# Designs tried in a protein design chat: VH-VL binders against q0aze0. Part 42

Target 1, 268 residues: q0aze0
Amino acid sequence: MKIILVNNRFKENTEKKAQEIAGQLSALNVEVIIDNGLDEPYAGTVDFIMVLGGDGTMLRAARRYGQRAIPVLGVNMGTVGFLSNIEINELAEYLPLILREEYSLEARMMLEVAVFQQQSLLTRVFCLNELLLRSNSPRMLSFALEISGQKLEPYRGDGLIVSTTTGSTAYSLSAGGPIADPQLDAFIVTPVASHIINKRPLVVSPEREISLHLLEEREAIIGIDGQIKMDFGAENRVLIKRAPHPLLMVNLKAKPFFTSIDRSLQRQ

## First folded at step 19 (VH-VL)

Design MM32
Fold by OpenDDE, look of step 20:
Structure MM32 (fold): chain C 268 residues (1-268), chain A 123 residues (1-123), chain B 112 residues (1-112)
Amino acid sequence: as target 1 above (268 residues)
Amino acid sequence: EVQLVQSGAEVKKPGASVKVSCKASGYTFEDYAIHWVRQAPGQGLEWIGGINTYTGDTYYRRKFQGRVTMTADTSTSTVYMELSSLRSEDTAVYYCARDESYFDYLSGTFDYWGQGTLVTVSS
Amino acid sequence: DVQVTQSPSSLSASVGDRVTITCRSSQSLVYSEGSTYLSWYLHKPGKAPQLLIYDVSRRLSGVPDRFSGSGSGTDFTLTISSLQPEDFATYYCLQATHFPLTFGQGTKVEIK
């Protein structure tokens, strides 16, 4: 068995824990690779991914490895988040099950985000939470939203979020989007400070495609999962689709998603 | 308008503790981490540590571990830095700075700064 | 710790001059997915530091276009195309790819 441990570069305790876990797993004849993001993603075949940290670390892991159909386990190390399944102090208890591959998987829809310069592809990214288009200035943006070839009325505002249901509890929520069941596949399109008061968010079928472009010569930024940033101008287009692969999240322990919502709402 | 307003100058004796505050306004408090940076006389900028206001996680430079404590009060949108066992070399202007954050992700880019707090440690 | 070295430590220039400041890190500052966490700050005595450039080359909104950032890996440059009177200050680079965060030692730009 080969396992990747993904940790957070800013949290030394996650690095230390990764090393400790690596030692333990090695003693059990399990090959371990530690990924702190400083190197290219491991290109070899692996059987399991453990994410040591919070949701940000999970999102990075998902972007790096999600397309490979590898089980991904979130291990929380005392932080706040929605994407961890077990706590670090529970790892020892569940380790035998992991090694025996006795766990369930939950498929989570990911986004395929493609950014173009005219007809040229600049980048393609698979992400778990959301794409954000936002103004790079205090000025509002004017941009076009198209869903499966249907052109909506131009949007005016600070920006727009296209989120998965997994991402519904992240930026989309802060912007007034609905909380969605993570077991549901859908796009959530949430306006950010729209010129139109009470502009409603859209829940869109995962079978549809979403495209965005600016209607004016202004500077904007595309953000992906709050970590990747890209300049976005009038000559750029973004196309959003359902990723051809879901993230396979390991479910070792039942997580009460709906009972934890109140806590998240208190932070909004 | 985004603002970070720090508490006033402090004069302390060696061995004492100082607690500096940084009140944030003009933005969603929990969407950004707050870092502390100091500048001693005649020296450059030195990163001390940071606190994630959403998760509560703290990140301290090793040389300050054991002496520094950072806390965040979401109800008042205020971050505190307490430095104990003060030494003469701790005399510096201390700045708080805002950093974009997303859960446990930090960008390490300080787009807004407090006005600074002079801490003088002398016998 | 990752060492960040700026050059020069100080320079004298006149208004209108092109000024170049270099920042070199002891390790690559490239992180996941190509992100490079290198930023530049301007600091005047008695004032708070100000962010100029982030992510190597992104200019903060409101920062004059005479300021530009470039570089990759371990070598980075801040350029002021035409120095203005308000630009006389100390400049710092900051790396945040590696823990702990580390500043360069600073470059003081003085009036000639």
Scores: ipSAE 0.789, ipTM 0.912, lowest interface PAE 0.7, mean pLDDT 94
Fold by ESMFold2, fold request of step 21:
Structure MM32 (fold): chain C 268 residues (1-268), chain A 123 residues (1-123), chain B 112 residues (1-112)
Amino acid sequence: as target 1 above (268 residues)
Amino acid sequence: EVQLVQSGAEVKKPGASVKVSCKASGYTFEDYAIHWVRQAPGQGLEWIGGINTYTGDTYYRRKFQGRVTMTADTSTSTVYMELSSLRSEDTAVYYCARDESYFDYLSGTFDYWGQGTLVTVSS
Amino acid sequence: DVQVTQSPSSLSASVGDRVTITCRSSQSLVYSEGSTYLSWYLHKPGKAPQLLIYDVSRRLSGVPDRFSGSGSGTDFTLTISSLQPEDFATYYCLQATHFPLTFGQGTKVEIK
């Protein structure tokens, strides 16, 4: 068995813990690859991914490995988030179940994001929580939203969020979007500080294609999962679709979403 | 209006401790980590460490490990840095600065800074 | 620890001059998916530091267009296209790709 261990580069004690876990797994004839984010993602065959950290560390793992349909387990190293399943002090208890593959999988929709300059594809990335279009200047943006070729009335404001249901409790929530059941597949389109009255959040079928472009020259940024930034200007557009594969999250311990909402919201 | 307001200057003897506060306003406190940076006389800027106000996780430069403690009080939007076992070379202006965070992710970009707190350690 | 070295350590210039400051890292500052956590700060005595440029080349909202950043990998540059009276200060680069976070030693820009 071959496992990728994804950790958070900033917390020294989690780095030490990652090495200890790697040693324990090696003693059980499990090959371990540590992904600290500084090297290219491991390209070979892998059976399981273990994320040591919070939801932000899970987002990086999802972007790197989510399209490979590999089971991913979130192991919390501190404050409990929406995407961790077990705590680090429980890992020894659950490790036999992991090795015997005695767990279930929960699918989480991802976004496929393609950014163009005029007609040329610049980049394609995947995202678990959201795409954020935002101004990079004191001035508001004017921008167009199209959903499957249907042009909506222009937007004016600080930006727009296109999130998954998993991302509904992140930036989208802070901008006034609804909390969505992560078992649903949908886009949630949430305006950010809209100048235009009655631009409400939209919940959109995952089969739709969402397109954004600026209607006037402004400096803007596309943010992906709050961690990746791309320049965005009047010559650009972005196309957003449901990604081909969901993230496959390992479930070893029941973590009911609805009973946990207030705890998670207190941290937002 | 984003503000980080620090507590006033301190004079301490070697071996004592100092606790500097940094009160945040004008933004969502848990959306930004708080870092501490100091500048000793005639020296450049030196990163001490930081605290993720969302997770409570702390990150200390090894040089300060064991002597520094950072805490956050979400109810008052205030971060504290306590530095113990003070030495004369700890004389510096101490700044807090915020760093946009997303869960446990930090970018290490300091867009707003406190006014600075002079800590003087002398016999 | 990753070392970042600024050049020059100081310079004298007149209002209207073009000023270039370099920052060289002992290791690549490229992180996952190409993110490069290199930022530039302006610091005047008695005042807090001010962020100018982040992610190598992104100007913070409200920072004048005369400030620009460039570079990749290990080599980075801050350029001030036409120096103004308020630009006389010490400039620092900061790398945050590697733990611990490290500042350059500073570049003092003085009136000629």
Scores: ipSAE 0.784, ipTM 0.899, lowest interface PAE 1.1, mean pLDDT 90
Fold by ESMFold2, fold request of step 21:
Structure MM32 (fold): chain C 268 residues (1-268), chain A 123 residues (1-123), chain B 112 residues (1-112)
Amino acid sequence: as target 1 above (268 residues)
Amino acid sequence: EVQLVQSGAEVKKPGASVKVSCKASGYTFEDYAIHWVRQAPGQGLEWIGGINTYTGDTYYRRKFQGRVTMTADTSTSTVYMELSSLRSEDTAVYYCARDESYFDYLSGTFDYWGQGTLVTVSS
Amino acid sequence: DVQVTQSPSSLSASVGDRVTITCRSSQSLVYSEGSTYLSWYLHKPGKAPQLLIYDVSRRLSGVPDRFSGSGSGTDFTLTISSLQPEDFATYYCLQATHFPLTFGQGTKVEIK
């Protein structure tokens, strides 16, 4: 059995804990690879991924490994998040279940994002939470949104978010988008500081293809999960669709989504 | 307008401690980590550490581990850096700087800085 | 700690000159998905540092077009295409790919 441990590059305690866990797993005849993001993703066969960190660390794991249909477990290292399932101090309790593969899986839709320069593909990346199109200057953007070939009235504002349902509680929420059940497959399209009257968030079928391009020359940035940035200009277009595979999140411990959201909203 | 306003200059004796504040305004406090950077006389910039205001996690350069404590008060949008067991080598201008964060992720890019706080350790 | 070395340590230039500053890292600064956390700052005495360039080549909003960044892996360059009077300062690169975060030693750009 081969397991990848994904950790955060800035957290010394996470690195030390990853080494401790790797030693424990090796004693159980489990081969362990540690991924702190500095090396290329492991390309060989892997049975399980364990994320040691918060939701940001999970996002990186999802982008690197989410299309490989490998079970991914979020292990919280101190800060409660929406994507962690167990606490680090509970890991020993759940290890036997992990090794016996006695857990359920929850599928989470991912985005496939393709960025073009004119007609040529520049890059293709995957995303768990959201794509953000935003201005990289004091000036607003004017941009076009197309959904499966349907051209919507132009947008003008600071930008646009195209989110999964998992990402509905992240940047999309702050920009006024709805909270969505993460078990639904959908795009959530949320304008950022729109100056065009009645540009409301849209909930869109996952079978649609979403396209964005600028209507005038401006410096813009495409952000992926708040961590990956790409320059975006008038010669670029981005195409967004549902990724071929969802992220397969391991469920060992019950984590009721709706009561957690309700409590979080009361703190506002 | 984004502002990071630091507390005033301090003069301390060796062995004492100093606590410098950094008050943030004009943005959502929890969206940015706060880092501390110092410049001793005649030297370049040196990163001391930082605090993720969303997670509460702290990150200290090893040479300061055990002497530095960073805390954040969300209710006042203020970060504090306390440096103890002061030495003459700690005489420097101390800056706070913000770093865009997303959950536990930090970019390590310092887009806005405080005005600086001179700490003098008088021998 | 990852060392970041700037070249030159100082230079003299006139208004209108093209200036280049190099930053070399002891290890690759490439992180997951190609992210490269290398940024450039301008620092004048008595003032706070100012961010110019982040992610190697991305200009901060509002920074003049005369500033540009380039490079990859371990070798990076800041270019000022036409030096202006307000550009006489000390310039620093910062790497944030590796813990701890480390600055270059600085490059002082002086009036000729």
Scores: ipSAE 0.798, ipTM 0.904, lowest interface PAE 1.0, mean pLDDT 91

Design MM32
Fold by OpenDDE, fold request of step 21:
Structure MM32 (fold): chain C 268 residues (1-268), chain A 123 residues (1-123), chain B 112 residues (1-112)
Amino acid sequence: as target 1 above (268 residues)
Amino acid sequence: EVQLVQSGAEVKKPGASVKVSCKASGYTFEDYAIHWVRQAPGQGLEWIGGINTYTGDTYYRRKFQGRVTMTADTSTSTVYMELSSLRSEDTAVYYCARDESYFDYLSGTFDYWGQGTLVTVSS
Amino acid sequence: DVQVTQSPSSLSASVGDRVTITCRSSQSLVYSEGSTYLSWYLHKPGKAPQLLIYDVSRRLSGVPDRFSGSGSGTDFTLTISSLQPEDFATYYCLQATHFPLTFGQGTKVEIK
């Protein structure tokens, strides 16, 4: 068995714990790779991924490995969040189940984000939460939204969020988007800016494709999961689709999503 | 308008403690981490540490571990830095700075800064 | 810790001059998905530091076009295409790819 431990580069405790866990697993003849983001993702075959940290760390893990259909377990290390399943102090208890592959999986839809310059693909990324298109200046943006070939009226505002249901409790929520059941596959398209009163958040089928481009010679920024930034200009187009593979999140115990909503709202 | 407003200048004796505050306004408090950076006379900028206002996680430079404590009060949108066992070399202007945060992720880019707080340690 | 070294430590220039400051890190600053956490700050005495450039080459909104950032891996540069009177200050680079965060030692740009 081969396991990747994903930790947070700024949380030394997660690195230390990863090393400890690696030692324990090695003693059980399990090969371990520690990924703190400073190296390229491991390209070889792995059986399991443990994410040590919070939701941000999970998002990074999802972007790096989510397309490979590998079970991913969120192990919370004292952080508030929605994406961890067990606490670090519970790992010892559940480790035998992990090694025996006695767990359930929950598929979470991911986004496939492709950025083009004219017809040329600049970059493609997969992400678990959302894409954020935002202005790079205090001025509002004008941009076009197209859903499966249907051109909507131009958007004017600070930006736009295209989120998964998993991401509904993140930036989309702050922008006034609906809270969605993570077990539901859908796009959530949420305008950014309180002054936009004529546009409502859209819940869109995962079978559709979403495209965005600017309607003016302005500079914007695309943000992915709050961790990746890309320049976005008038010559660029972004195409958003459901990723071909969902993230396979490991469920070792029940996670009460809806009981944490109130706390989430307090932070948004 | 984003603002970070720090508490006033402090004069302390060696061995004492100082607690500097940084009140944030103009944005969602928990969406950004707050870092502390200082500049001693004739020296460059030195990162002390930071606090994730969402998670409560703190990140301290090893040099200051054991002496520095950072806390955040979400109800007042205020971050505090307490430095104990003060030494003469702790004399510096201390700045708080905002860093974009997303859950337990920090960007490490300081886009807004407080006005600075002079802390003087002298016998 | 990752060491960040700026060059030069100081320089004298005139208004209108092209100024280039370099920042070299002891390790690559490339992070996940190619992100590179290198930023540049301007600092004047008695004032708070100000962010100029982040993510190597992204200019903060409101920062004049004469400021630009470039580089990759371990070598980075801040360029002022035409120095203005208000640009005389000390400049710092900051790496945030590696813990702990570390500043360069600074580059003082003085009037010639």
Scores: ipSAE 0.915, ipTM 0.950, lowest interface PAE 0.5, mean pLDDT 94
Fold by OpenDDE, fold request of step 21:
Structure MM32 (fold): chain C 268 residues (1-268), chain A 123 residues (1-123), chain B 112 residues (1-112)
Amino acid sequence: as target 1 above (268 residues)
Amino acid sequence: EVQLVQSGAEVKKPGASVKVSCKASGYTFEDYAIHWVRQAPGQGLEWIGGINTYTGDTYYRRKFQGRVTMTADTSTSTVYMELSSLRSEDTAVYYCARDESYFDYLSGTFDYWGQGTLVTVSS
Amino acid sequence: DVQVTQSPSSLSASVGDRVTITCRSSQSLVYSEGSTYLSWYLHKPGKAPQLLIYDVSRRLSGVPDRFSGSGSGTDFTLTISSLQPEDFATYYCLQATHFPLTFGQGTKVEIK
């Protein structure tokens, strides 16, 4: 068996814990690779991924490995979040189940984001939470939204969020989007605007495709999961669709999603 | 408008402690981490540490571990840095700076800064 | 710790001059998915530092076009295409890819 441990570059305790866990797993004849984000994703075959940290770390792991259909377990190390399944102090208890592959999986839809320059593909990324289009200046943006070939009225505002249901409790929520059951596959399209009340959040079928482009000669930024930034100008377009593979999140114990929402709202 | 307003200048004796405050306004407090950077006379900028206002996680440079404590009060949108066992070498202007955060992710880019707080340690 | 070295430590220039400052790290600053956490700051005595460039080449809103950033891996540069009177200051690069965060030692740009 081969396992990847994903940790947080700024949290030394996660690195230390990763080393400890690696030692324990090695004693059980399990090969371990530690991924702190400083190297390219491991290209070889792996059986399991443990994410040591919070939701941000999970998002990174999802972007790096989510397309490979590998079971991913979130192990919380005392942080606030929605994407961890067990606590670090519970790992020893559940380790035998992990090694015997006695766990259930929850499929979480991911976004496939493709950015184009004219007809040329610039980049393609997969992400678990959302894409954020925002202005690179204090000025509002004008942009066009198209859903499965249907052109909506132009948007004018600070930006736009296209989120998965998993991401509904992140930026989309802050922008006034609905809270969605993460077991549901759907796009959530939430406008970001302080003075525009004509646009409402949209819940869109995962079978549809979403296209965005600017309607003026201005510079904008595409943000992915709050971590990746991409330049976005008038000559660019972005195509968003459901990723061909969902993230396979490991369920070792029940997670009270709806009871955790109130905690998140207290921070909004 | 985004503002970081720090507490006033401090004069301390060696061995004492100092607690500097940084009050944030004009944005969602929990969406940004706060870092502390200092500049001693004749020297460059030095990163001390940071606090994630969302998770509560703290990040300290090793040389300050055991002497520095950073805390955040969400009700007042204020971050505090306490430095104990002060020595003459701690004499510096201390700055707080904002860093965008996303859960346990920090960018490490400081887009807004406080006005600075002079801390003088003298016998 | 990752060492960040700026070159030069100081320089004298005139208004209108092209100024280039280099920042070299002891290790690659490339992080996940190609992100590179290198930023540049301007600092004047008695004032708070100001962010100029982040993510190697992204100019902060409000920063004049004469400021530009470039580089990759371990070598980065800040360029002022035409130095203005208000640009005389000390400049710092900051890496945030590796813990702990580390500044360069600074480059003082003085009037000739």
Scores: ipSAE 0.914, ipTM 0.949, lowest interface PAE 0.5, mean pLDDT 94
Fold by ESMFold2, fold request of step 21:
Formats: sequence, C-alpha cells, structure tokens
Structure MM32 (fold): chain C 268 residues (1-268), chain A 123 residues (1-123), chain B 112 residues (1-112)
Amino acid sequence: as target 1 above (268 residues)
Amino acid sequence: EVQLVQSGAEVKKPGASVKVSCKASGYTFEDYAIHWVRQAPGQGLEWIGGINTYTGDTYYRRKFQGRVTMTADTSTSTVYMELSSLRSEDTAVYYCARDESYFDYLSGTFDYWGQGTLVTVSS
Amino acid sequence: DVQVTQSPSSLSASVGDRVTITCRSSQSLVYSEGSTYLSWYLHKPGKAPQLLIYDVSRRLSGVPDRFSGSGSGTDFTLTISSLQPEDFATYYCLQATHFPLTFGQGTKVEIK
C-alpha cells in the first residue's frame, strides 16, 4: 500500500509529525511519500492520501490530486474544519480500517478553471472551494457574466465568487451566499459588494459553463481557493466548469454537516 | 483604515521578559495571521515568528523556540508576543505585520505593519 | 535555513536614475502550482517597512508603477525605473516559500 502524507509548509513541527507518522506507517509495510508542496506532485500509483492539517491543507491536496480518483482523508491537527474526518489522536484507532479499505467515500464537486489571454489558453487549474474575481485597486470592477452563452446584465462592484457547494461556507458565505449541502453538485455565484441593486447570489446547474471577462481596463486578480493568484485584465477571459472528477473524501467517522455548522462558524 | 497599533517602548534588565501587544483594526481579524519582525541597531530585518489568528497555530524561528510565546485574543483583535530571558542583543525595534490567511494557509506576505516597539535591554 | 543575499549592499544614485537591486536565494523559491513567495519591502528610518512587490512581480495596490519585480527560481530583481526623492530608503527582499521565513540583508539606496 502506498500513501501520500500532505502537510503544511508553514509549521516547522508539521514536518516532524509527518515523519513520525511516516515511520509508524512504514513499520506496518505502508510506503509513504511526504508532500509539503516543494516538489512536483507524486506521479506514480498511490492508494490513499492523508491530509495532516486544516481545510487549507486539504485544498492544496485537492488541487494536486483531486482529479486522480484517489481516496483522501482529512486528519484534523487542531482546529475545527469542514473537511477533516478524524482527529490526529484517533489515527491509530482507524488505521486498521484504512489498511483494509473499510470506509465509505463522499464525492465533492470541483471546479475546472481555464484562463485565457484573448484566444490563447494561459493556464488550467482545479479548485475545491471557489474562484474569486476581485479588484486589485480602490476602483470597482465592471464585468460580464455568461452562463452557457447567456449574457447577464453587467456586474459592477468589488468582484464575484464562483463556488462549489463545499465552498459555500467559505468566502461565498461572507459575501452573502447561501450555505449549501455539500452533497449537492452546483455552482454558487455570489457578487462581492455589488453596486447593482438586486444582484442576488445564483445557484446554477453543474452542467453549465460560466464565463467572466472585464468590460473596462482595470487591475483585477483571480484567486483560487484563497491560495493561488493570477493577474486578470481586460485581455483575459476565464471559463469555469465542473471538473471531470470529484474529490473522493474518506468517511471513517460520522461528521453530521448540519449540526456542525454552528460549531464551525463559531470559530470563524 | 487598516491599522496595527503596538504598545509603547519598554526598558528591561537582562533575564526579564517583555510582552508587546499589537491591536488590529479596520479588517476582519481572523482573515490575517500576525507575524513579528525585529531590527536590532545597525542590523537588517529578522523574522521571529507568527500566529494564525484563525487556527491559533504558532510558528517560531528555531533561534527563539523556548523563549517566545505568541497569543491572540479575538475578542479584542489583539496579538501578544512575549520574549523571555532577555539579553542585550535582544535590544531592537519589534514590528507586528499581517499576513493574508485562508484557514491554515498563510501567504507569507506582510502588507500592513505596526509602528514598531523599541525594546531596550540594559543593566 | 534558506539564505537570501541582496546585491549591492548599498548604492548611491540621483533622482531620475534607474536602480536595480538583486536578491539571490540559496534554494529555489518555487512552491506548489508555481507559486513563488518572494516579496520586496521599503524601509525608512523611524518608519515601519512597506510592502512594494509580492509574488515576485505583483505590485501592491497603490504602489507607483516605477517599481517592478522580476525573476524566477533563485534569482530576483527589484527595479526602480526613475528614482524619486521619496525612494531613498533601505530595501529588503523576503522569501516565504521555505520555513523559516528569511529576509535579505538589505540594500541601502542613498542620495548621490
């Protein structure tokens, strides 16, 4: 069995803990690869991914590995989150089930994001929570939103969030979007500080394609999962659609989403 | 609008401790980690460590491990840095600076800084 | 620890001059998905440092366009295309790709 341990680059002791866990797993004939983000993603066959950290660490794992249909387990290292399943002190208890593959999987929709300059593809990335289009100046943006070729009335404001249901409790919520059941597949399109009266968040079929472009020259940024940034200007267009594969999240321990909302939001 | 206001200058004897505060305003406190950076006389900038105000996680440069403690009080939007077992070489201006965060992720970019706190260690 | 070395340590220049400061890292600063956590700061005596450039080349909102950043991997450059009176200061690069975070030693830009 071969697994990847994904950890957080910003904490010196995280590497020590990952090495300790890797040693424990190796003693059980489990091959372990540690991914702290400094090397290219492991390209070989792997059976399981264990994320040691919070929701931010899970987001990086999802972007790197989510399209490979590999089970991913979130292991909480200290704070309340929406994407962890077990606590670090429970790992020994659940490890036999992991090794025997006695767990269920919950699929979480991801976004596929393609950014163009005029007609040329600049980059294609994947996203678990949201794409954020935002102004990079004190001036608001004027931009166009198209959904499957249907042009909506222009937007004006600080930007726009295109979120998965998993991302509904992140930036989208702060901007006034709904909390969505993560078992649903949908886009949630949430304006950020819109100056257009009655621009409401939209819930959109995952079969749609969403396109964004600026209507005037302004400095803007595309943010992906709050961690990847790309310059975005009048020469650019972004196309967003459902990614080919969902993230396959391992479920070992019941985490009832609806009763946990208050606890998770209490820490926001 | 965004503001980080630090506590005033301190004079301490060797072996003592100092606790410097950094009060944030004008933004959502838990959206940004707070880092501490110092500059000793005639020296460059030195990163000491930081605290993720959302997770409570702390990150200390090895040089300071065991002598520094950082805490955050979300109810007052204030971060504290306590440095113990002070020596004369700890004389410096200490700055807090904010770093955009998203859950446990930090960018490591310091877009707003406090005004600085002079800590003088002398016998 | 990743060493970050700036060059030159100091320089003298006149208003209107083009100024170039380099920052060399002992290891690559490229992180996951190509993110490169290299930033540049301006620091004047008695004032707090100020961010100019982040992610190698991205200018902070409100920073004049005479400031530009470039580079990749281990080699990075801050350029001031036409030096202004307010630009006489000490400049620092910071790498945040590797723990612990490390500053360059600084480059003092003085009036000729």
Scores: ipSAE 0.800, ipTM 0.906, lowest interface PAE 1.0, mean pLDDT 90

